# Ledger of designs, part 11: miniprotein binders against b1l550

Target 1, 279 residues: b1l550
Amino acid sequence: MRLPEELLERARDIHSEAPSHRIKLDRVGSFGLKVPVEFKGFLLLAEADVWVSLPEGRRGVDLSRQVEAIYELSNPPKDPFSLCREAAISLLEKLNYADSSGVSIRFDAPLQDGESLKYYGVEISSIASDEIINKIRVEILGMTACPCTAELIRAYKSSEIAATHTQRSLGILEVSTKAEHPDPDKLASIIERAMSSPLRTYTKRPDEGGLVIRSLSNARLAEDVVREMIHLFLEEFGHLPEDTHILAAVRSMESVHMHDIYAERSFSLDEIRKEISSH

## First folded at step 3 (miniprotein)

Design u5
Fold by ESMFold2-Fast, scan of step 3:
Structure u5 (fold): chain B 279 residues (1-279), chain A 100 residues (1-100)
Amino acid sequence: as target 1 above (279 residues)
Amino acid sequence: SMEEKLEELLIKLYLLLMELARLVRKTGDEELMKLVFELIELVWELVIAIKEGVSPEEIIRLLEEILKTLEEIAKKVNDPEIRRLVEEIKRLIEELKRLL
């Protein structure tokens, strides 16, 4: 149901008033909106956040205008990269008091796995000001195993536990760039290749044992996985602008421990190349 | 396929090695346990070599070293259950060698 014009005009007047305290806010907007997107032939329901900066002299943002902007651009559904970029630009044009705008879209991306699909997490953002910065975060589960053969042998000596040396690990790659968003499938591929082995949607009992044996033969510390992810990223995406910023991380989850193992490195392309060339 | 057959053999090998270690530990024979640890280490080296696509000559060398260690274990074992496991492991290694 459409609101009466008098209520809309009154809300707009309130938002233009001076606030109780003259403090700038970095992000004010509508969070958790459901929007349809088309991703690589799939129609998906994504979750979107839209926001703008708020100047010190203005009490509030026009939230209705934000919601209408993204919904107009999401019908018909389009790819989430174009939607993020176009909506962020549109928000700045429609809300002239803002210095910056942003849009983030989150969804589970399908990836073919034999006759079935598996899913990995994707968050795509565009932040607009006098330039546009594109961000993408990919998260995918895989398997890791301790690389210490001596430790495995010592475990045989002390407890002789069968095949419980593998653990689920979450690999994370986040990229912030002035270029177009990197392909999330390629980022997911980098993460999976850096792991001891990928996880599959469907496995038979022999295939399950094969994954365990494969993980043990390709055992890697979380630290090893992060270094390998960085190496593979530089091979695939080293041509991006030098001020491109990357976060590579792994969280190793073990059911027999009260805690997780975590390793990360953040860097710019300029920074990492100088570091590698100094050794 | 050869890949499926290889995976099956490696799974069986792993399970038998775990059982061998368990039984040998119960004997309290530290010399025998040391040989079993050496065997397990060689098998991990073999699995890694296969995964990394190391030369057939190096893989054969590792298989021969594994068979030599199994023979040393067999000479020191009197327990019939342990001896059966050693012979079964030896047969799996010989089957793996035939796949190459």
Scores: ipSAE 0.000, ipTM 0.145, lowest interface PAE 18.8, mean pLDDT 78

Design u6
Fold by ESMFold2-Fast, scan of step 3:
Parts: sequence; structure tokens; C-alpha cells
Structure u6 (fold): chain B 279 residues (1-279), chain A 100 residues (1-100)
Amino acid sequence: as target 1 above (279 residues)
Amino acid sequence: SMEEKLKELLYKLFELLLELAYLVRKTGDEELIKLVMELIFLVVELVEAIKEGVSPEEIIRLLEEILKTLEEIAKKVNDPEIRRLVEEIKRLIEELKRLL
């Protein structure tokens, strides 16, 4: 390790000088850092971004200080939530000219699926200023089936289970809160339960047929999935602070179209609670 | 020379800090982890202060803050290997203080 010499070399007086133009910058930092993290017993290689705000009167940010701070905090690997929150706070405390700091960490989270694993996307961040805002985004693929086509075929053939097209759909839940990050496994579970059927890492032909039949019996529009995700979210996480903001979205990769269908809703807990009470 | 000896002590200090961070992380003690993070950041500030040629009084202030943080860590440590590392780090900080 050459840390002392590297830090001594990079600690230059240039950063404290006046800039050529007196313009504030919102985010200045190190992006795309490879960082090992420990997530629920798994050692994963994550990608991290670290930044601070820069006032109009200061030329630059000490980037080496940011990188070394994250390196020290990540060695040995730590859980990404603690790393995110603590690094953001530490950066703001150490770089006192900054009005805000932030850390984002992205990785693919493993989820046990029978004898194998499947993966879902996780991005977490913590932004520190006069307060701390914790944000988490979970993305997981599932299956949806068109209810309109299913109803037409059912009416035509009087079939109990109608044949219709199915497609892969990406479910998205994003939560911003002053409380701790919600458990990503629970967010992934909410998304999968809202879908017509979850996707499996591996299925044999008979099991595959069962999955498709289940999807057809539970045909849902992207709009239906978003509403169900919100309903399930409120049941699991309705106790979060009233100013918690949520984005629920679905992108359906339509197999019979050249384009995708997208549905979303953004809301605060206070807003959605009032809406549901009124209607 | 004094500069070479200073760098040798700083290298040794960082090696022990990384080992300390590793063992402390394994305990899962959030308060202890926070204190070790504060310790590491203080040492980074010390290195930068030395690079910038700040006053000996400011450097001594940082060394005193580091020793105070080590004392807080020592109060919360139950693992004998972690205790040994804390004492070894304290010894290095005292050596650095004597050089100044």
C-alpha cells in the first residue's frame, strides 16, 4: 500500500483557489468506483459513486480524500447501507465547504431460487445535508399476461384458461426516506407478488407449463401491477415517515409490439393516504 | 532522516489501521465501527497536514485527537486481538509525537 505518499502528493493547494468562473456545482466526485461489499452473507463487487457540492468560490474538491475514505471504509467489506450512510456523513463533516454530500452503490442482489440463485438490481444512496435522505431502488423481472386478449379468446372459445401472449416485465420500486433503507428483499417480494408470475432461474418443461398457466390465470395490465405494488407496499411499509416518497413503475416488454408499455406513479405516504381515504 | 522515519511510521500506522478495521468490522459492533472510521479519518487528516506543512501545534492537536479516539475504542473492546492492535497503534502514535 502506498497510501501516505499518494495522499501527500494529491493534497495540493490548487483546490482552494478561486475558479475561473464563480458557478456552484451540484455534484463533484469520484464515479464508477469498484467496491467490495458484504450483502446478507454474500461478498459482492459493487459500483459506487461519491460526491459533494462545490461552492462558487472554490476551484475544486479533494478527490483523493473521497477515494481513500471509501477505500478505508470498504476494507474489509461492509454492508452497503452502513457504507452509504456513514460515508456520506463523513464526507460532509470532512469537507466543510460543501452544502451536501452523497454516495450511491449499485449491485445485483442474489435471491435463493430452489437449488439455484436468481438476481435482482439494487441501487442505494444516502444524501447528507441539513438532514439525511436514504434512497433505494429495486428492479426485478417478472411475467405479465394480457387480460384483454385473454378475455376475447375466453369469450370466443368458452375456455376456462384463455391462450394469450405473455411478456417479460420489469418492476421498479424506489423509496426515498429519512428512515433507514427498506429491506430490498421485501421490496423485490412485493414486485414479484404484484406480477402475473415470477420468473425462475431454471424450470423443466412441466414446471414451465405450470408457470405459464398460472400467469394466464392471473392476467394483469401494467397499470394493474403498479396499483397492486402500491397496495402491497402500503401494507408492508405504511409505517414509514409521512414524507417518504415512493416511485412504483412497470415496463412491459410487449412480445407482439415493437415498443414497450410503461406505467408509473410517484407519491408521498401523506399524499396517497389522503387519496385512498377520499376514494 | 526525520522525514524518512516519519514516512515509515505512517506506513506502519496505516497497515495496523487496516487490520483494525477488518477485525472491528467482523464484530458487527456499530459504535465500535464508527469510532474506527473516525480514527482512520483523523489519520488521513494528519497525513494531509504533514504534506501541507501545517504548524507543529496543529499536528500535535491531531495526534491528541487520535489518542483520545483510541482511548474510546479501548473502552469498548472485548476481543484480545483488537485490544492488542489498539495498544500497538497507541505506541506508534506516541512515537510520532516524540518525533515532533
Scores: ipSAE 0.000, ipTM 0.109, lowest interface PAE 21.8, mean pLDDT 77

Design u7
Fold by OpenDDE base, second read of step 5:
Structure u7 (fold): chain B 279 residues (1-279), chain A 100 residues (1-100)
Amino acid sequence: as target 1 above (279 residues)
Amino acid sequence: SMEEKLEELLMKLWELLFELAILVEKTGDKELYKLVAELIWLVMELVRAIKEGVSPEEIIRLLEEILKTLEEIAKKVNDPEIRRLVEEIKRLIEELKRLL
């Protein structure tokens, strides 16, 4: 049942009142909305957050207009990149008291793995103000192997393949740029290539012992993985604006210890290039 | 199928071997760890041999060498948890030997 128009008007009046305390808010909106998106030919149900800033002289935000804005743009379903950008702009237009807006869309992205599909986590965002900033976060699970154990085995058997501890690791790339959103599949590929081995959804085959073997043959510390991620990112996305900000991180889920190993680097393209060139 | 059963057993074997390696590393016993590393290597060779369709005689040889290595590990292990794991691996290898 649509609330009677009169009740909606009264609610709007309350939102337009002066607050008891004149304080600006940075983000006011609806979180955890469900929106359909089209991604790589798949129709997916994504989770969305929408928000705007609230000036000091206004008590509340018209939340119904925010929700309406994103749903109008979601029918028919479109790619999440365009949806984020267009919705962020539309929010500023519809809510003229706001000086900034934002949209975030989260879903599991399908990736072909042989005859099956695996998934990685994606969050696509756009923040609009005097400029538009596009953000993408990719998370994918892989496998890492510790090189310390590999060295012990190499010393013993003089083999190229050394048995070492393997662990599941979460690789993370987050990119914020004034350019278009980077390709999430490429970002996922960078993470997987930086790790010792990708995770396969169905490790039912003995051949997948081969994945373990491959991980053992390509043993990397969490620190090595992060450095490799950065290196591969620069090769693939070095053309992005110099003020593009990147977070590269790895969380290794330790099966042996009660704690996880974590490594990260946050940087702009300008900063990291200067750092590398100074050596 | 027999192939599916073999795959299941091999997957379980890997899980147990990694658990063994982890527990043994915690002991700080370098000699014991070397034996476990050798065990893992032999299992890798076994899996390769099965995949490549090598002779039954070679597969049997590898299985016997794995069992021998497990016995050597068992002789050095005083920890009840590690001992239990070694015995479980041994049972799995013996089951594999019956399938092959």
Scores: ipSAE 0.017, ipTM 0.351, lowest interface PAE 6.3, mean pLDDT 82
Fold by ESMFold2-Fast, scan of step 3:
Structure u7 (fold): chain B 279 residues (1-279), chain A 100 residues (1-100)
Amino acid sequence: as target 1 above (279 residues)
Amino acid sequence: SMEEKLEELLMKLWELLFELAILVEKTGDKELYKLVAELIWLVMELVRAIKEGVSPEEIIRLLEEILKTLEEIAKKVNDPEIRRLVEEIKRLIEELKRLL
């Protein structure tokens, strides 16, 4: 059984009706769309969310027009930054009852690691209203080693090489700015340089030993890693607008406890510069 | 609790690994130290696997690989203290295996 075209057309008008309660909604849309993107020479299958604000007097949004907005712009595949910005603008043009729109695109970004590739997580978004705000979140795994235990052993045993527990740590940098999206490879590089050692996706026993040795030579607390990430971020991206907001965080998967350690700092460029100059 | 017992065993395991690394470093054998570094990596991966709730088969594989690495270390060094530490570490690994 297929429904008559006229019945389907009338059903679509329900979105224009008054809602049960006169409440504005911040984000209503299509989530989990699969879209192809071109990222630094790679054709990747990304996951996208598209949304608009819904005014208090309107029952629903036109979901088909949301999907149309992003798919129209994804053929041929383009870079995810342009796709994100252009789709967010297109959503406001197509859905004129909305006062804001947004698009988020998530994928695993390839990064050269010797003769192979490793991957790190990227989420890019653009939120359009009277202005456009661009967000990017990068997550990458690295290694940390505890300096407290290492110092205790070194003092006790008088060793040239400290020994301590090592663990995987997830580094996170999130940037929200009115400027264009920062390069995610540069954000990933900042995180890896702040860590005790980077991780390799393709590891064999000899390489694994090398990673541990590097981590032991550069032992850092999660708190140290967050501070170093902020320092390195300011060196690379301190030119961004003063109202740029940054989240720097580390989640350390402690090797001696069943729980994790987490450290973070959220700040604007204006805030952090005033803080640093006052100290 | 079971979690408290796991954490106690992990703390003891890391303490013995620290002592092993220090003694091995003092031998000046860089290849032997790399084996100890590999052992530390495997223990780190074991803890990750336990925390993430990976399959029992994968946890057993990591435990067996740890035991194999300990045997390789023991065979390369003729030092009673290093051999003692290897045996103590093996005991803790077997206790972890029974607990998991």
Scores: ipSAE 0.215, ipTM 0.655, lowest interface PAE 5.3, mean pLDDT 83

Design v1
Fold by ESMFold2-Fast, scan of step 3:
Structure v1 (fold): chain B 279 residues (1-279), chain A 95 residues (1-95)
Amino acid sequence: as target 1 above (279 residues)
Amino acid sequence: SPEYKKLLLEALKLIIEALKLLREGNPEEALRLLEKAFELAQRAFELAEDDPETRRALLLMALIRFLQAIAYIELGDLERAKELLEEARKLAEEL
């Protein structure tokens, strides 16, 4: 239904009215928007959240302007990093009562895996105020093998190749920086290289045996994987600003337990360099 | 406590000897030593004064049950092996 222009002109502007309670809100916006993005040659359907801060004297946010801001920039589909950053800036420009704005975009990123594809999780955000903070979180499954059980079986069998239990492990790297978003494929690569072995979408029996043998030859605790992820991250991304904050974590879905093992470390680049240089 | 550490070390010595016996094809004697090791680890568990001591004793108890399961597999007794793996799992869950 279309309303006459005169009625629209005389309608109350509810959003600009004073609220019942003068309380600032940190995030008010449109959540769960479906947005097409172009990622490394792939057209993907991503999910986006857009928000702004709302001052204590204003009743509501113009949600239509939020949706317009992201959709103007997403047609034609573009890379999710530029979309995220540009939409956050556009929100502040369009909604001048806001002190800050944010955009978060989530998608499953394809990664070439032999003759097939596998997928890893990506969530990016840009939060704009007097400065822009870019955040990226990458999650990818890999394989780990327990070194404790491996050493016991090696001792028992007097063998160089130890047998042990293997399990899926979820590796997590999260980066918050004033620089551009790090390349998620490089973050995924860091996580996979830190694991005992990557997981495959499709394997034949000889290839499957090779992955298991590789994992057994490279047995690692969750704690080992986190330390290796940090080491590899510093090699690849040590050039980022010193106040860049990183979370490295592993959740090991232990095949011999009904619970998971979890290890994490959060740090700034300045903090970790001082720690390492003390050796 | 000194008693706690002594019990854990004695359990570990029995575990090492049991592993040697398993390697030599003597799972029956290995089981005898592993059960003695379990009794010592359980006694250490009872004497534990803090969480790290409790977790170390539980870890040894779970490991011993797992090794007993291996011995029963070598004896062809899969049902007892399953029972011991279930005990090992329950002990590990308490960690």
Scores: ipSAE 0.000, ipTM 0.104, lowest interface PAE 22.3, mean pLDDT 80

Design v11
Fold by ESMFold2-Fast, scan of step 3:
Structure v11 (fold): chain B 279 residues (1-279), chain A 95 residues (1-95)
Amino acid sequence: as target 1 above (279 residues)
Amino acid sequence: SPEYKKLLEEARKLIEEAKKLLEEGNPEEALRLLEKAFELAQRAFELAEDDPETREALLLMARIRILQARAYLKLGDLERALELLREALKLAKEL
């Protein structure tokens, strides 16, 4: 809708007015924006949040400038990592009253699985101030099998197939760093390798029984999976800055219980290396 | 009880015969013996007088289900094999 220029000129600039209470706000912005991104040859529809800090003396944020910042950079679609970093910087430049800005982008990442695709969750963010902090969170489902029940069944000889309960488990790796975002496919690979087996989509030649048997042969507690994820992460990404912060977690959706089992560890690269070297 | 021990001993005897048949490539005959073994183990479970006997019978029943799953895998019947593995897990959880 078009309004007369004279009416617009007489309208109060609400956002620049003093607020009802002189309180700083940490994050004010446009949330749930739909943005196309290019990820490893795929055009994907991502969801983005953009925000800035708001000083105590200003009533509101210019939301049109926030949307402008991200959409200027998203046409043509580009990789979500560059978009995230560049939009955060652009927001800070366009909104000079802000001390910090941030952008988060969420999407389901396709991963080649034989002749099919499977998907895993990715959330990335960049927070800009006097420095830039890049975060990435990868979540992927896999399978775990209980070693305790497997040993109980095996205790009385002649069991060629170990029997135990299996369940879907959600593996989580979150990395916060001053370096560039780690490759999410490598983070997803670490999670899958740490589990009893990966989950698969239907293929032209599926062997569902083989997947289950592999899981039963590689039974792991949620605690085992977290430790293995950390070990594999250090092998792949140990070169990141020492102040890089990592969260490794597993949520096991226990098939024999009404509740889930959860295990996690947060650490910096400096902290974990000192811990490992002391043993 | 004497009856409990007799049933478990006969079930174990059938299990050993079934394992030999599986190794010799006769899963159909192995399944026939394993079904008899399961009936005997289940009867023993019904006659169990204490927790150790109950646990022993349940473990034997679970083992028989695992062997039946192996036989169905050799026959290429993955659906039945998975059903039997799930039953074995259920029996193990009773422990």
Scores: ipSAE 0.000, ipTM 0.109, lowest interface PAE 22.1, mean pLDDT 80

Design v12
Fold by ESMFold2-Fast, scan of step 3:
Structure v12 (fold): chain B 279 residues (1-279), chain A 95 residues (1-95)
Amino acid sequence: as target 1 above (279 residues)
Amino acid sequence: SPEYKKLLEEARKLIEEAKKLLEEGNPEEALRLLEKAFELAQRAFELAEDDPETREALFLMAEIRWLQALAYYKLGDEERAIELFLEAIKLAEEL
């Protein structure tokens, strides 16, 4: 259903009025929009937020133009990275009172795991002004094993004790850059390679013991995983602009303790290269 | 309480003796001492009057189960070692 032209005109008149207080707002828009996207051959239903800055002299934004900006570009479904960038640009073109615009798109990305699929979290955004900043956050679960415990349990073939002394860990890579969004499958691969072992969507019990024993053979602290993630990131994506900002983090969900272990590092490529080259 | 403190001190003494026996390659003798230590720690747990005393007794009980598991592992009894490691983990989770 579509709104009558008279109601749309009234809404636009209200939005152009002076506000009660002359205060600029940083983000005003439509949040939680459902949009279809095409990701590496898969048709997915993603969730999108669209926003613009609002100047101090204007009461409201034109919400119908925000929805038009993203949905015009969503039909037919396209690559979510192109959709994100193009919609952010379109928002500034349609809403010329705004200084900046942004679009965020969230979805669970399928990843081939043998004959099955597993999923990892992806959130991308593009923020447009005089330049475009592209952001991507990838989160994926894997396994870590404590080196201190592994030394005592290495000879065990039992899945029960090994499972108790291995932990699910969430690996996080976040990248903010003026270049195109990095490939999320490559970011997910970096996270999984940094961990003791990747998680499988489905594993039969005979295979569980093998997976846990492999994790114990590659036992790593959360701190070790973050450092390895940074090392692997620099090998794959060191070509990005020097002002690219990265967050690498791991949250280990300890089975022995009621609390998590967390390790992170934020850096720019310029910063980390100077740090490494000084040693 | 005086009784609680006495039980914990006796348990700690047995734990330290058992640790030395494990390092010297005598897990069988270590297991005898650890069984006595567990009985003392469990009795201390029953006599605990506040949360710090309860946590301290639970910690010793968990440590004793861990050392018993290590001793059985050194003896080649993997099944019993696994059972005792799992019990140590359960006691530690209560902390």
Scores: ipSAE 0.000, ipTM 0.119, lowest interface PAE 19.4, mean pLDDT 79

Design v13
Fold by ESMFold2-Fast, scan of step 3:
Structure v13 (fold): chain B 279 residues (1-279), chain A 95 residues (1-95)
Amino acid sequence: as target 1 above (279 residues)
Amino acid sequence: SPEYKKLLEEARKLIEEAKKLLEEGNPEEALRLLEKAFELAQRAFELAEDDPETRRALWLMALIRFLQAIAYKKLGDRERAAELLKEAFKLALEL
């Protein structure tokens, strides 16, 4: 385009103009913002995405208003759950052309491990429209051991081979609900209890084989871990609304293979209760 | 199928006989029975119609390779024992 046309375009409110094609966009926003949060007594630097829906008749979104919404609410730092919900609501108030808004916040959550700390991954989101949907995803590493290897050892009654077939596994619980966000520490606990054993920051003994032997006495396939996570989730969070959606998954990082083993199940609380009660 | 079940049961019987021979200090005869057991388990694997049948056949194949490794170790053939142990674990990881 010619320079005079470019200057005129800068003088106009380009974002409010009609787009080249009248197509609605689901999410338009600022992604990868750094935001301080307070989580259970810790000051953490989190990463946030903020977005709104864009109607078919509007060319663009005012991105500066999105950044203002989250930063105003993040000073002083507050808990990431309240920040997520309040920022999503604020975005709808500030950007009245939007049908929906959303905020996601990601951070590594500290967890006590003896005298040290270990970390697990948390992603929280809130999507606001005529209602608010809250989502949380927790990822934590643990250890699994192959039941077949354990059974081979039992069949022979040999203990020497037991030390060689554990692997790191990533456990995942994702919850989407109209209720408030579940406590991520409780979700992390569910994942760790479903594993053969948790990973440790520090081994008290020089003998790391002790943890391996413990894992082999509690050998679990990725499929077993997913089923146990679902069972434990229902025990702790079965009170959530029936339309709550859950994803339970495990990714087992096989040390002797170039590929991983993956198992998952998605379900609503209504769906899984009917399934369990029918058999 | 009836053939699948018969093959697995025959393989299991040979495995139990071989374990007894290993305990009695006869690894050479145990190896003879274990080779027959492996052929039966492998045929069962080929006849498997679903995942549970496939896993059961693979588990027996893994166990047989493990027992063969023990037999070769008793015979002083550590190199062949190591090869069979690796094969046993490779089969077990497929599960």
Scores: ipSAE 0.000, ipTM 0.244, lowest interface PAE 16.8, mean pLDDT 80

Design v14
Fold by ESMFold2-Fast, scan of step 3:
Structure v14 (fold): chain B 279 residues (1-279), chain A 95 residues (1-95)
Amino acid sequence: as target 1 above (279 residues)
Amino acid sequence: SPEYKKLLEEARKLIEEAKKLLEEGNPEEALRLLEKAFELAQRAFELAEDDPETREALELMAEIRMLQAFAYWKLGDIRRAFELLYEAEKLAEEL
């Protein structure tokens, strides 16, 4: 075929054919789409993945209809949470052979830092089937410092040692819930408060001793940071449904090693409450 | 005020002299100067009239405690070194 309309009709026919093997696929779709979103007064360029389940008797999905679904809902740009939920629902309505659909939207969220902005990573998703499940992942860089009092003496003797006693760490909070997406700014705040210090407290020319004293007054292991993140999360979001699942994690980027330190805990609200009450 | 600034300037001068003594391997003499520096910084703290002055005096007191801790470490008095590090951390917590 040569005409665009004829080519489109042929493509639809091919997708409806029987596959080479009768195997169902969990996620088939368009990944890495660029979509504009409006987040807290900012117009941002986000990346979106759009997918549906594919039954064992069908060869392929209608990719053009997936792209149309999200782009129709993104003009004019709207908040990424509404876009995520509405697009996931729309996909199931438009592609009736699918049992489930999903949309993931990733962007760098601006956060006010004095007169400047800093950015943290946000990935949200909505998965629609007989119910809708909302997921959000927040990642933000901060600083951790070894809680060794003897190292304070050594750090003061050498600026090289002082620099080695602090390290960049990536804090991660991921929440999966039947409720609406939690506010990512609140999740980012929890991560930053659990750290030894946020990156914005770092200066190119710190006063001698001042940075070391401040870092060591709030020195924390990766394990300490994860436990504090969980504690702070329960204070802020303990009201979520009991089947809400949370991942709290820290990846510490060692300057003196070729490897990272990693600590994590996954739990449901029901599980963690029973664990706390058993003590 | 003038008295507050004068006390901090005298304390800073003693701190710099103590740092040089520590680098030269004279922790005993450094401790003598740091003792005087702490007294001056503490008097400045008591005379502080606003938050910036209070914070500045606390920062000097914390630095002096850290330097004293290092000097005791060099003398092999590890218990006093850790006691002074704890005091430095407590002073920093007030900031």
Scores: ipSAE 0.000, ipTM 0.177, lowest interface PAE 15.9, mean pLDDT 78

Design v15
Fold by ESMFold2-Fast, scan of step 3:
Structure v15 (fold): chain B 279 residues (1-279), chain A 95 residues (1-95)
Amino acid sequence: as target 1 above (279 residues)
Amino acid sequence: SPEYKKLLEEARKLIEEAKKLLEEGNPEEALRLLEKAFELAQRAFELAEDDPETREALILMAKIRYLQAKAYFKLGDLERAWELMIEAYKLAREL
């Protein structure tokens, strides 16, 4: 039901009132908004969360103004990085009681895969205060092959022929930086190159055999994949500010176990450079 | 089929004309051409004999819906624009 305008004019401004308890809240906002974005020539429907901090003396946030702000900036659709950054800044400027604002945008990004497309997961955020922090998380599936089982089979049969189990593995790179968001296609590429082989949307039998042979010839533990992802990340993005924070992780869906194997490392660029230079 | 290729070619010509009209600030005329283009692309989709033809027609249909959404944004019809953008997204997801 729509309320008459005169009734709305006479209503108390609940949001500006003092709360029952003088407690600050870190994030108050609209979550799960559907917003269109334009990503590398594709029109995608993304999911967005928008929020602001709420001071101890204010009862509520102007939620309708948050929604209006992001929709105004999403018309016409623009790239999700600019939308994320601009919306976070706009929220902080328009809601002057807030100390900080944030926007997160999630979508599945298309990636060329021969004559077809495959998709990988992207989540980006921008958090604005006296500075802006940009975050990006990329997740993509690849294939790994177990070197331990391969070596056990070789030892048992005295054979040089590699035989081992293969499995799908989820690679994850998350970056938090004061610089612009890293290119998600480059992050996805790093993850795929660190794997035993990439996964394909469609393969012919000879191509499928080739991927399996490649995977077996490039057998890697989840721990190996994480280390390789970090190495490749430093080659591509070592120019980012020293306080840039990275999470590199792999979740291997082990075909011979009822459970998954997980390996991760979080670090700042400053930390990892000092660690590597000590060797 | 020969009919498939003819329909797709005609749809592409209308799309290019509609893009020019949008750049010139004539979204109403662009919408008329895009509606015709969508009908042609939809018929091509129905005549598609294999996966490459089906994908090509779907890509074209998605592009047309996206351009229609842009035209409605220029006209200030935000509700219709969002409906068309959702349709474009659904068509793209079929890929």
Scores: ipSAE 0.000, ipTM 0.166, lowest interface PAE 17.8, mean pLDDT 80

